VH-VL binders against q96il0. Designs and how they scored, part 199

Target 1, 167 residues: q96il0
Amino acid sequence: APERGAERRDTAPSGVSRFCPPRKSCHDWIGPPDKYSNLRPVHFYIPENESPLEQKLRKLRQETQEWNQQFWANQNLTFSKEKEEFIHSRLKTKGLGLRTESGQKATLNAEEMADFYKEFLSKNFQKHMYYNRDWYKRNFAITFFMGKVALERIWNKLKQKQKKRSN

## First folded at step 7 (VH-VL)

Design R3k (framework fv_ebrasodebart)
Fold by ESMFold2-Fast, scan of step 7:
Structure R3k (fold): chain C 167 residues (1-167), chain A 120 residues (1-120), chain B 108 residues (1-108)
Amino acid sequence: as target 1 above (167 residues)
Amino acid sequence: QIQLVQSGAEVKKPGASVKVSCKASGYTFTDYYISWVRQAPGQGLEWMGWISAYEGYTNYAQKLQGRVTMTTDTSTSTAYMELRSLRSDDTAVYYCARSTPYLKGDMDVWGQGTLVTVSS
Amino acid sequence: QAVLTQPPSVSVSPGQTASITCSGDKLGDKYAYWYQQKPGQSPVLVMYEDSERPSGIPERFSASNSGNTATLTISGTQAMDEADYYCQAWRSSTAYVVFGGGTKLTVL
């Protein structure tokens, strides 16, 4: 570890004036909801001395976030498409136009829409079960790596304590 | 023990469709994704898409969107890949491969490959 | 959306160290995987999650991934290592897979 001290001093004086992102640059940042998934993305902060283990954890978290966002973007698209098809089908069976006299989209009442929601949830139950299973598996993996990173940080603190005792 | 066994070679005419099967054994089929990868003669690997073992969730390569459909049959632990509107440049060995849901993109077990020849 | 670039061929003598690179924009921020393919055979996963080696893969295989470049290293290269090697990463924000163009390793 002390071998990096000389290199840090060599680069640190120029580095203290180097560009820093204007947006809470030392912490993860939470963005606005994604247009398609409606989930808020996390923009991960990358520390200058990220260990290989910390890098693995960050990559796993980033990959899991993208997987999660893609699932919900696809689910929301499917929901919107099937909702529109359901509304059109019901209006057609009633002999009603797809648009009101003012040119707005014709809608169904809350009781009729409840039928659609119930059908959609029932139809997608197994898909959501597999999503939840995969989501738990991914979070267990993340928790495991978080534990490894925590142990690495404890070990580094112990090494620092030993070096202080040696002086 | 863990195996992916694919259907036999196919010869198709331009404009036809082909459906390749991939039968999994030795593991819990629904715990993994199945990726499809093809390789034209003398060329590199080209990813086509993946499917979770639950048939409702797929992701396809952009250049194949509209021509490819991936499905699964959990009762037989079989994945399928159908490619439509075949062209001569679709001649390739088609592989299925098992992917880990945690790490997506990790293809640890591969089928033996299915040669699909498209000729007039 | 980024392309993964590999050299088309690498030649080494038996016992020499072979180095195969895979370059892509911000590749070091993603997991890299490596596959070995011998003539007439299916690909075999030889390295995963940048630097992890599957059971059954010899210790002479190692890998790294940082910045824009992932590297597969084969120390003490043997004739049996002669094959095509492909890198792979998850590349798109919509979550799809991309392969490098492949590198033919020749052991002379």
Scores: ipSAE 0.006, ipTM 0.570, lowest interface PAE 10.5, mean pLDDT 80

Design R3l (framework fv_ebrasodebart)
Fold by ESMFold2-Fast, scan of step 7:
Structure R3l (fold): chain C 167 residues (1-167), chain A 122 residues (1-122), chain B 108 residues (1-108)
Amino acid sequence: as target 1 above (167 residues)
Amino acid sequence: QIQLVQSGAEVKKPGASVKVSCKASGYTFTDYYISWVRQAPGQGLEWMGWISAYEGYTNYAQKLQGRVTMTTDTSTSTAYMELRSLRSDDTAVYYCARDSTPYKQSGDFDYWGQGTLVTVSS
Amino acid sequence: QAVLTQPPSVSVSPGQTASITCSGDKLGDKYAYWYQQKPGQSPVLVMYEDSERPSGIPERFSASNSGNTATLTISGTQAMDEADYYCQAWRSSTAYVVFGGGTKLTVL
């Protein structure tokens, strides 16, 4: 169509189903970035006749995703807050206003901001180390449950083959 | 053996503050979260909040936001819960509980303190 | 807000099966936990992650969690099982914990 807007002729309400997997999808899919964490959520495919063990695995994967998103949302919020406080504190110490002559927010140069980044990283070093440890623990737990699900599926296939051979 | 030992019973007047302690032993204190749960006489369990013993990150029940503060002292393996502006309906047994490993956020409370009775009366 | 609903009381005869339910919207999509509390004592974790038993909890305790309902089942109920039972799960996608109102199990 000659007009850009002509491609949006479908008047079905937009946004209502944007977080849902495509109708014919039988795979996991990735959603839009979360507002606070900036991470893309994964929507997990739920197989027909999901077993209790498969439900446990899915719940573990969903909880791990929620934990990851919450960690980064909190970290990003803390970073933004402390950055703003640092800038205000340093400008006040220099006797400068919070705004420039042009009415824009006053900022620090890259060298001064480097001091903030060093302090923030140092202050949060142990927090990030524990995040990495917990991330590994979660992935080990997920792998273990994936193994249990695989064994269940193998056992079920063996039972099906036995039924086909039996009277 | 893993154990959580809480401070003794307290009697407070309305408007006062109370600070309950919970001393952990038998495990690496910084590897676990500590949750606080209270129970009014004859009533059910009410979750108040949790604290990461290592990170110091807290999450409080919305009903108590602004009145509760949770802290830890890693040198003594002790968690603290302070509740301010006490009312008669804050009369309860207050429990500390160890959350399972920090990678689980569901609140698997595997070990509990003995409880601290806080009575708020005029 | 995922308010968890439990029946206030359940009565069984010794040796009978006790069933305690916990209902909440889409509770089956979250992990459920169960605690036993005897008078004057601290709660004790009896079931975790829907259906797992901690060390020291008898095999007669089992649990399930699907749809909107989690269920704690005690087979061959004994007098020593008489207690208050609380379910626990997440209230929302945030790091909030919620308890059910509790169920008093009476063994007559």
Scores: ipSAE 0.005, ipTM 0.531, lowest interface PAE 11.7, mean pLDDT 80

Design R3m (framework fv_ebrasodebart)
Fold by ESMFold2-Fast, scan of step 7:
Structure R3m (fold): chain C 167 residues (1-167), chain A 120 residues (1-120), chain B 108 residues (1-108)
Amino acid sequence: as target 1 above (167 residues)
Amino acid sequence: QIQLVQSGAEVKKPGASVKVSCKASGYTFTDYYISWVRQAPGQGLEWMGWISAYEGYTNYAQKLQGRVTMTTDTSTSTAYMELRSLRSDDTAVYYCARGELYKQSAFDIWGQGTLVTVSS
Amino acid sequence: QAVLTQPPSVSVSPGQTASITCSGDKLGDKYAYWYQQKPGQSPVLVMYEDSERPSGIPERFSASNSGNTATLTISGTQAMDEADYYCQAWRSSTAYVVFGGGTKLTVL
């Protein structure tokens, strides 16, 4: 079996899923989707002899993951809250209750919801622009450090090869 | 010049509320969040919460949840921190500090601090 | 609530190396930040993202972070370095900011 524990998942007694990598994993592990962001977290493996450069790359990737989780958790929360406020406001304007005669939540038709989506996208345009800008910046930095780590590994292999040849 | 300028010292009675302001200049206010940190006399730094200057999203320390409110006014590039139901142990210097939006960043620019004294 | 542990005080002679530690469970898996505070003044960022130095901070300041311990190192310590030093990290589960209790550096 692979040492990477991609398939391992545990639950609390309450049935709540939790992120838990297997013992003795030597690879990155992918967990279940976060409740708020709906993104899958990655548990990064830390090598015994992690170089400062490897550590910098790993922490950059971890911080980027936390940034993504925070952004999407906030975005999803804001969307849900504003959507409900919009629906309640429109139902009140129509003189309708929040529940149907069957006890289900009252909803708006697709044309009315289109108004909300247009307003939400317009309102959040700059926020999405900032997200895209920083996402590009972070990916560039990660790629740069991945290249530096690759060169370090090549150099170390060459050093070991020359040392072995001299013996 | 990048700076954060805070409102002046205040003296309050227990049970009152205080609202401290933090005016930003020299940078794009909405590209950063504002964090609030307090320091009781002779004590260390205690984080209170942060607010996104762009979206107004807040995150408050558990100990202060329900007593603190953070807001921003983007038209004046000013952040506010209101603390209610003041107690004598809320006596502290209150600082605002900026961090880069959408990341768990360092606090690179700090306000000069506002002394809030709570006494009878 | 302090999750990060620092020694309350460290004393060094001028020109000697000062070492200030900050301990927390798996702190090496997080970024560590360091602030300097002189009496009556606001904190000043001296190190960020474990080992990065802000513009204007002297090269004699360096830092590391591995395992459970982050360390701020000041080589060739000067009288002007007398201050309180605070470490800081982010708590991943809540995106809360946590400060260490602070270390008073005395240059005798």
Scores: ipSAE 0.006, ipTM 0.549, lowest interface PAE 10.4, mean pLDDT 81

Design R3n (framework fv_ebrasodebart)
Fold by ESMFold2-Fast, scan of step 7:
Formats: sequence, C-alpha cells, structure tokens
Structure R3n (fold): chain C 167 residues (1-167), chain A 120 residues (1-120), chain B 108 residues (1-108)
Amino acid sequence: as target 1 above (167 residues)
Amino acid sequence: QIQLVQSGAEVKKPGASVKVSCKASGYTFTDYYISWVRQAPGQGLEWMGWISAYEGYTNYAQKLQGRVTMTTDTSTSTAYMELRSLRSDDTAVYYCARGFEYHKSDFDYWGQGTLVTVSS
Amino acid sequence: QAVLTQPPSVSVSPGQTASITCSGDKLGDKYAYWYQQKPGQSPVLVMYEDSERPSGIPERFSASNSGNTATLTISGTQAMDEADYYCQAWRSSTAYVVFGGGTKLTVL
C-alpha cells in the first residue's frame, strides 16, 4: 500500500486563490489568511468512515466558515472603499490633490478621520448586530451537533466492546 | 398556526411598478427572514432575494439588482416586494416564503402566491 | 451564476422507487433542500439539510448529497407523489440561493 512516513512540509499552491492541504492528512488543515476577509480558512479532514451525523457537522462547520469569510470580505471591502471615497471627497472639497508634494497618498488628520469612523460604525451598527446574532446561533448549532457526534462515538464504542465480548 | 397571506392578483403595463404584500401570522415575525421567489407560467422557481424582518437587511438576486426593493413593517408583520420597470417577462406568480437565515433558504412555509401579469 | 441541473422528467410505476438527481459543482459540500409542487399550489418543503424530513412528510421520502450530486428518493411511489420536484442549495453571496430547473415525476 503506498505510504509517506516522514512529516511533509506544508505549503499553499502558488497561483491559486485557495490553499490545498497535504493529501492523506489525518487532521484539519489551517491555511494562510484570506486576502479579503483576513481570516484563516480551515480545510476539514474527512474520515474514511464518516457517519451521516459527522458529515452534517462537517458541512455545518464548512458552511459557517464560508458565511464568516464572505461577511468579513464584504465588510472589509466596503470599509476600504468608503474610507477611500471619504478621503477623496474631503480632499476635493478642500481643493487639494490626491498626492502630497513627496508623491505619497494624501491623507486626512485624525480629527477628520474620526468623523468617518463614527459614521461608518453607526451606519453598520444593525449589520454587525445581525452578524453577532447569527454567529451565536451558528455556534449553538455546531455545539449541539458536536454533542450528538460525541454521543454517537461513545455508543459505537460500547457496541463494539459488547460485540467483541460475545465473540 | 403559521400562515403567510399575500395580496391579490395585479395587471400592469410595461414600465410600471408592482408592490406585493405578504402578511405573516402565528410566529414571531422578527425571528425569521422572508424570501421572494417567482415562477413564470410553465417555468421553474427563481429566487429574487430575501429580507431580515428585524434589521431590514436585504440581499437581492444579481439580475434583479436595481429593479427590486424589499421592505417590512414589523407593526403589521408584513413584508413587501416592489418590482420596477416591469417587462413582459416579469409575468409570473410571486411567492413569499419564510426562511431561517442561518440555514439560508430553508423555506418551510410559503404564501399562496400572487399572479402579476404584465401586458401591453 | 450558480447552476443546478435536474432531469426534466422521471417516470416510475406505482410501488417502485423513484430517483430524482440534482447536479452542481461541489454540491456535496453544501446543504441541499427539496420541494414538491403540485399544479396550482405553492411549493412544499419535503427534505432539508440533505437528508432530514419535515414533520408530516411520509417516511418513503429520503435524500442524500455527495460529491456533485444530490438525490431525492421516493420508495414505494404512490399516485399522490406525482408532482414537480425542485432542488435548492445555498451558493456564494453573488448567487445566494439557487433552484434546480425542476423534475416532473409521473407515476404510470
């Protein structure tokens, strides 16, 4: 049977948007932070004998990760875009160019930027409350299924132990 | 007893707007999302978007962005879907359906449907 | 946008097993849902989260979802099961929810 005894040095593939964990891994793989969400994606190990209940838990965790990645990617993109638009709008109103005499990006002072941050947080308050509510609901569901999987594994061990004794 | 009751059939001319209502009862309105799904005569189901009854947060199907607006009135437990710049190919039965957002489109209860006919 | 492919029609004799497939790229990594629609009626949820059955749906309905294909299975098919069946899955935020094209089940 083909095998690999030595520990493999893991690296993400170049030129692809997704990382690829080493084949034949017996554990979950954690990748580099996503460019947009700044969250580390997890590739879940799929056991050869995965039960339907274990599959449901894994899918729930994968779907929750995808939801979380998408939310933060969109939030970070929106923040960056609106921040840049705010800076450009303020500079234009003042009759200033987008670059300083040194050729660097023109910026606003801390007092001016404070207005943007307050406005952005206020504008997105309900969206963040929605995220927190859904985050708790998702984690409750994951915890519930983790408990069910744990009970299934205990039951299966007890059944196997009894079967071994009867033989 | 959970129920979604929609407004009656509408006949509109091309270029007009239509606003369909969906009144919910028998559950806590703000705990669920309302999705809108349409079905052209003899065709399949097409998802249009959903709205959070609590926050009013919306997500619309790509091809309808700019033409559709979804709103809610929590005081009457009613969801609304407005479609603008109507075309003949918007002729369809429009459904509202209750969804739980964390399951994303687990549509367990549906309204009776509203026929919108766009004719010239 | 995201696409789910279903056969347009499936025919089965009364008492036989009907199998309706729904195919999409990496569909097995997402939750699949199934709806039954009879003429002139609203859709009814018959299966959720790949293989779960809502209260009131007969035990003869079952489903699976693996790889690229989700399957709705109706054992001992009855005349009352004649309807259009739609699969549905969650997709990325650019195409949030997608339905399959639908399958007309005919019980001959």
Scores: ipSAE 0.005, ipTM 0.529, lowest interface PAE 12.5, mean pLDDT 80

Design R4 (framework fv_ebrasodebart)
Fold by ESMFold2-Fast, scan of step 7:
Structure R4 (fold): chain C 167 residues (1-167), chain A 120 residues (1-120), chain B 108 residues (1-108)
Amino acid sequence: as target 1 above (167 residues)
Amino acid sequence: QIQLVQSGAEVKKPGASVKVSCKASGYSFTDYYISWVRQAPGQGLEWMGWISPYSGWTNYAQKLQGRVTMTTDTSTSTAYMELRSLRSDDTAVYYCARSTPYKQGDFDYWGQGTLVTVSS
Amino acid sequence: QAVLTQPPSVSVSPGQTASITCSGDALGDKYAYWYQQKPGQSPVLVMYYDSKRPSGIPERFSASNSGNTATLTISGTQAMDEADYYCQAWDSSTGHVVFGGGTKLTVL
């Protein structure tokens, strides 16, 4: 059953300066960036009376988020691993150690790193093209269902408004 | 109770196609992916692909790309796996299994298996 | 293409600890999963996320994943534990699943 109304309190019995209700959001919440993907996850709010169409949209958005998170976590891991291997290989070829005499990581200059970036982008070109294709397919589906949900909500509001007017 | 029930055994000639069904019950069908895994007699498990029942999106094993098609019918909570251009080395028990590829990656419930025999 | 390598067989006496290993590059950065399969039966998930047990799996089952090697450990092995065991990992770049070749556990 739907319920309305809320009361506010300025102090809590435990001595905190404000009353904090139970931690349950009525809205979608955006989290901090994921450690591996650097993307912010969305924690979806599930309405008590979610329609089957709204549920399908939410699940498509959740599935797309999980797919996107996994792709970028893997891409970032692959980039970091191959970058490290490239740097180590080039330093060995130059007869240099992996650390400076101050204990810092030995690095390559921008000109030397350009070879790595060029090779990495070329090697991953097809993978990124397929990612973009799938990204557009997924977002087309999400946009389509967003439109369907919006029309459903408009129709339900018009129906409810007409019913209230006739009462 | 969660259950996956597969269609019965099939005998096919080389070059034919087979379509195996997997009927899910006891859970929300669209909340989980369905994966297909096969096992040749006396051999290990080989993943064939997965399908998302809510999006219809699929991912197939590279060696089966072009020969396999996975579909679902959400009105009957049934998944299908069709394998075309059958060869004798496609003789195997074919399993469907429930999975969550991007969250857990496990196969927590399995169908009973469908034996497909390909022989002349 | 990723490959997971398991020993073809492991033998233990009842009450002994059985250890089944699974090795491959995928395990260095991906979770390991383990399945038990008895003759004529479907596989059953016994371990997930490297070391977690599904509800209903006895506490004598445990697992770990370190470096490129995952290990399934069965303490106080019982005759009922005799089965083929398969490890599994995900190749996240492709979304493809890789299974190990399987290990036949014989008790006594």
Scores: ipSAE 0.005, ipTM 0.508, lowest interface PAE 11.5, mean pLDDT 80

Design R4a (framework fv_ebrasodebart)
Fold by ESMFold2-Fast, scan of step 7:
Structure R4a (fold): chain C 167 residues (1-167), chain A 120 residues (1-120), chain B 108 residues (1-108)
Amino acid sequence: as target 1 above (167 residues)
Amino acid sequence: QIQLVQSGAEVKKPGASVKVSCKASGYSFTDYYISWVRQAPGQGLEWMGWISPYSGWTNYAQKLQGRVTMTTDTSTSTAYMELRSLRSDDTAVYYCARSTPYRQGDFDYWGQGTLVTVSS
Amino acid sequence: QAVLTQPPSVSVSPGQTASITCSGDALGDKYAYWYQQKPGQSPVLVMYYDSKRPSGIPERFSASNSGNTATLTISGTQAMDEADYYCQAWDSSTGHVVFGGGTKLTVL
């Protein structure tokens, strides 16, 4: 199949930290952690002679990265928002302001925060279980195609060795 | 030229199912997601879900989970959206739109819309 | 689920600046998108990634997104700009797409 072009936006679409891999990179490149997901994005190297099977593997890995990034950006923002709402609610109950006199964010002690963590964990338990199941399935698919790509490369090397022997 | 062409208007009875098609042209079909958005008469836009034509992976709006199925046929560059157990409040114009495979993706090209009327 | 709130209507005179707001909790931490829809037509993307204009959209369209409010600004508003405008972002609790309720822009 011929190589396909794709339109790209100037700014990373998912709110991912902007990054640029080294010029003429011959391997995958890892960028800085995304502002929202706190996961490091991977820029996938595209070989000059990428096979359809290699392209399928790369796209599966890219889609899995995007899915994983979306999940954790969503989870982290939800956690941060609910944590701040919890802290503000408890500080209001105590008649305290949201900032200390020095301008720092007012905080609750470890015992008080334990209630929040317990509630957040139980509220999100099923969501995290389904995430783990999907993560497993996605990684199984990736591993399966990695195996297929490895077999393709072994077969190609065997063909190449056969030609070298005949010369 | 990038274009999304949808199937024609449908009239269905409550409890029936409808399947709307969206034929893409002018770009690499497997490089972009297809999202579905509906709009009830006189109302706003409501996102229904998206599908990756490359992997077949889907993400559906919570309200529609269990009633909606999105599929693609890459040989014809066509996306499909099937909505089951139709109710009168499912009467809407249904749009397909091209989107990026990211959570904050845009809808840069839209189909012309398909009116689905659910009445007895 | 996150909610995006828009004023139901905004009226301006021709040549004046129209301002359409979209409010949501921590919206400035997300990318905002804007769509224009004229009666009987499909929506058209007019702004993406908070403040970027697609090719073909006039320079008089601009936008910002900060704190809890995204704003679409149309300077020198023309009769042809009369339409419904929708903001869009993703819901942080689900990772799903969310649209605002829409704003009818009337050019009097």
Scores: ipSAE 0.000, ipTM 0.505, lowest interface PAE 11.7, mean pLDDT 80

Design R4b (framework fv_ebrasodebart)
Fold by ESMFold2-Fast, scan of step 7:
Structure R4b (fold): chain C 167 residues (1-167), chain A 120 residues (1-120), chain B 108 residues (1-108)
Amino acid sequence: as target 1 above (167 residues)
Amino acid sequence: QIQLVQSGAEVKKPGASVKVSCKASGYSFTDYYISWVRQAPGQGLEWMGWISPYSGWTNYAQKLQGRVTMTTDTSTSTAYMELRSLRSDDTAVYYCARSTPFKQGDFDYWGQGTLVTVSS
Amino acid sequence: QAVLTQPPSVSVSPGQTASITCSGDALGDKYAYWYQQKPGQSPVLVMYYDSKRPSGIPERFSASNSGNTATLTISGTQAMDEADYYCQAWDSSTGHVVFGGGTKLTVL
């Protein structure tokens, strides 16, 4: 028998970290933070008796996780690029040189950086509004299906009690 | 093997609605998004929206909000796109395309296209 | 709304290298995709994730994405490569898909 099954790759264009939960895990597994999104991926445990409704809920949660990671990876990359450009532009305006080695990185003061943060947030306001709208829609759907799964489990438990009572 | 087959050409009057179908085969229908893209005669590609056949989630282009509805029938592996309040500038070839549910607009397989003509 | 700008046309002789550019702010933080469309046909994906080539696409097709400009490069261009080429990216402001205006490649 193989020590490990084939490693499952978390695939996202944003460069989500490769992660494989232990072969004999019986619970959801939380992985290390992704390099770009800085979010921890969740690997969902799949029970042997997963109902079609439970499968729908799990896939919905997986789909939402991937969407969320993609959004934040792209947001963080944009932030980093624009921050570096802003710093370089301001240093150039002041007649100061950029760093030549990592230890010689020139920096801006807190007041100048606050300017960047304000502009970045204003510039990305619509983007964040669309993100929040979609986030609420996705969480509403997940909550709805969680409710359906809960009702299914209650119904199955009642059926099980009925069978035991008839014996 | 993997195919997206669309319904036939339609001719509509202004103010009418049209519903185009896209039948998928050769893959697990619920594992991929279906996107809709249109192209007016001699013009470029315009994205209209996507739907997840698994969740029913939709995301529509802002300009088409209120006029477009995307649906799926998982029992027949068919996606539908309905466009209402048709105008002459809605005359276009309408494509369905398979996209990765977790990736950025990767259109790896396309339907053959459906010509919708809107004329008085 | 984000815009991707392509030259309307590019001409090359057979065997020469064709370069088609696509510029827009979205390309700075999003992947570029490229599609080939011949008259009367559906688009065909020729490049994805900035520089990756789908199975079945000839090795003479390559692409890059640097700064705000993505480039599709066709080496040793053949008559069969004559087509309209479209770039595509995700719109950072809406999360929607945006296409470039298209470039007609002519092989003379």
Scores: ipSAE 0.005, ipTM 0.509, lowest interface PAE 12.2, mean pLDDT 80

Design R4c (framework fv_ebrasodebart)
Fold by ESMFold2-Fast, scan of step 7:
Structure R4c (fold): chain C 167 residues (1-167), chain A 120 residues (1-120), chain B 108 residues (1-108)
Amino acid sequence: as target 1 above (167 residues)
Amino acid sequence: QIQLVQSGAEVKKPGASVKVSCKASGYSFTDYYISWVRQAPGQGLEWMGWISPYSGWTNYAQKLQGRVTMTTDTSTSTAYMELRSLRSDDTAVYYCARGELFDKSAFDIWGQGTLVTVSS
Amino acid sequence: QAVLTQPPSVSVSPGQTASITCSGDALGDKYAYWYQQKPGQSPVLVMYYDSKRPSGIPERFSASNSGNTATLTISGTQAMDEADYYCQAWDSSTGHVVFGGGTKLTVL
């Protein structure tokens, strides 16, 4: 089966999704959970007069979202594949079929599955630790640039107040 | 053409470690498990463990638990088996073999074998 | 930990039927697999899933698994069939692979 869900968001019907934000939106848009990562994507509003600093902040937030989506998509796929491999391997070892008489997926008992969950969590502990570290680093950077943007806006407002416009 | 090609013979002293490689070609590397099986001179086959190249999931023989590590590098379609704290009774030909994703107990393709000699 | 027991050796004359047995509790509920190994060569899978023959293996090879005993049968045994034969199964308690001790088949 080919990978489903890959599509362009601003093209013909095959690429356009009803879940995409309206092009006329003046606000950030939150979409439905992604099929692979199970996280809700945010589509960022682009102001007409966006400053270079504001653009940098928006791009950093977009990059962080893509990084976060990719991490959890990979994690969920890895979990699903390893779980399926474990179940099928153990059923084969027992000489049992992969499907029940009714066509449902065959399952293992809770005691057998507990060993898989324990090993999966232990194996992925370091990976999750690196994820959390990088998540904090990215959030710090975003907060820092948000502060810079706020200061820029205050400074520009003060500069405009100081300038008297006359003929 | 489906092949598993192993690294060359090794001579090690007791207490040393050895790392044997197994390069796969001609098939989708992540769709098959890689098992390691050894054979001491004049003796039978002894299963050491298997690894899933897709997930990195491993299962090792009880006798070797703590001394063996199996890894893969999917970018080069290569599996590795490292055995530590070598003893004279680890002298053997070491084989890699592939198994079906849902039947890793059947070894349909085998490497040529790597002789590891442990002597003082 | 499961154990699979094979006779150390079996001798047959050319053209006769060779039977190699493999016994162990694991075989009662698990599939049996068989490998042929000639001196200086890697093992070759000759039977899988108790009685299935891989492509390229001669039709004279057959196998069964009944109760706790799996049997590899070679009909019309030829000189080229002389080799060591190993049975294999899974240990139901550990999910580990277990091999039999091997049987040396001599054709004289």
Scores: ipSAE 0.000, ipTM 0.446, lowest interface PAE 19.9, mean pLDDT 79

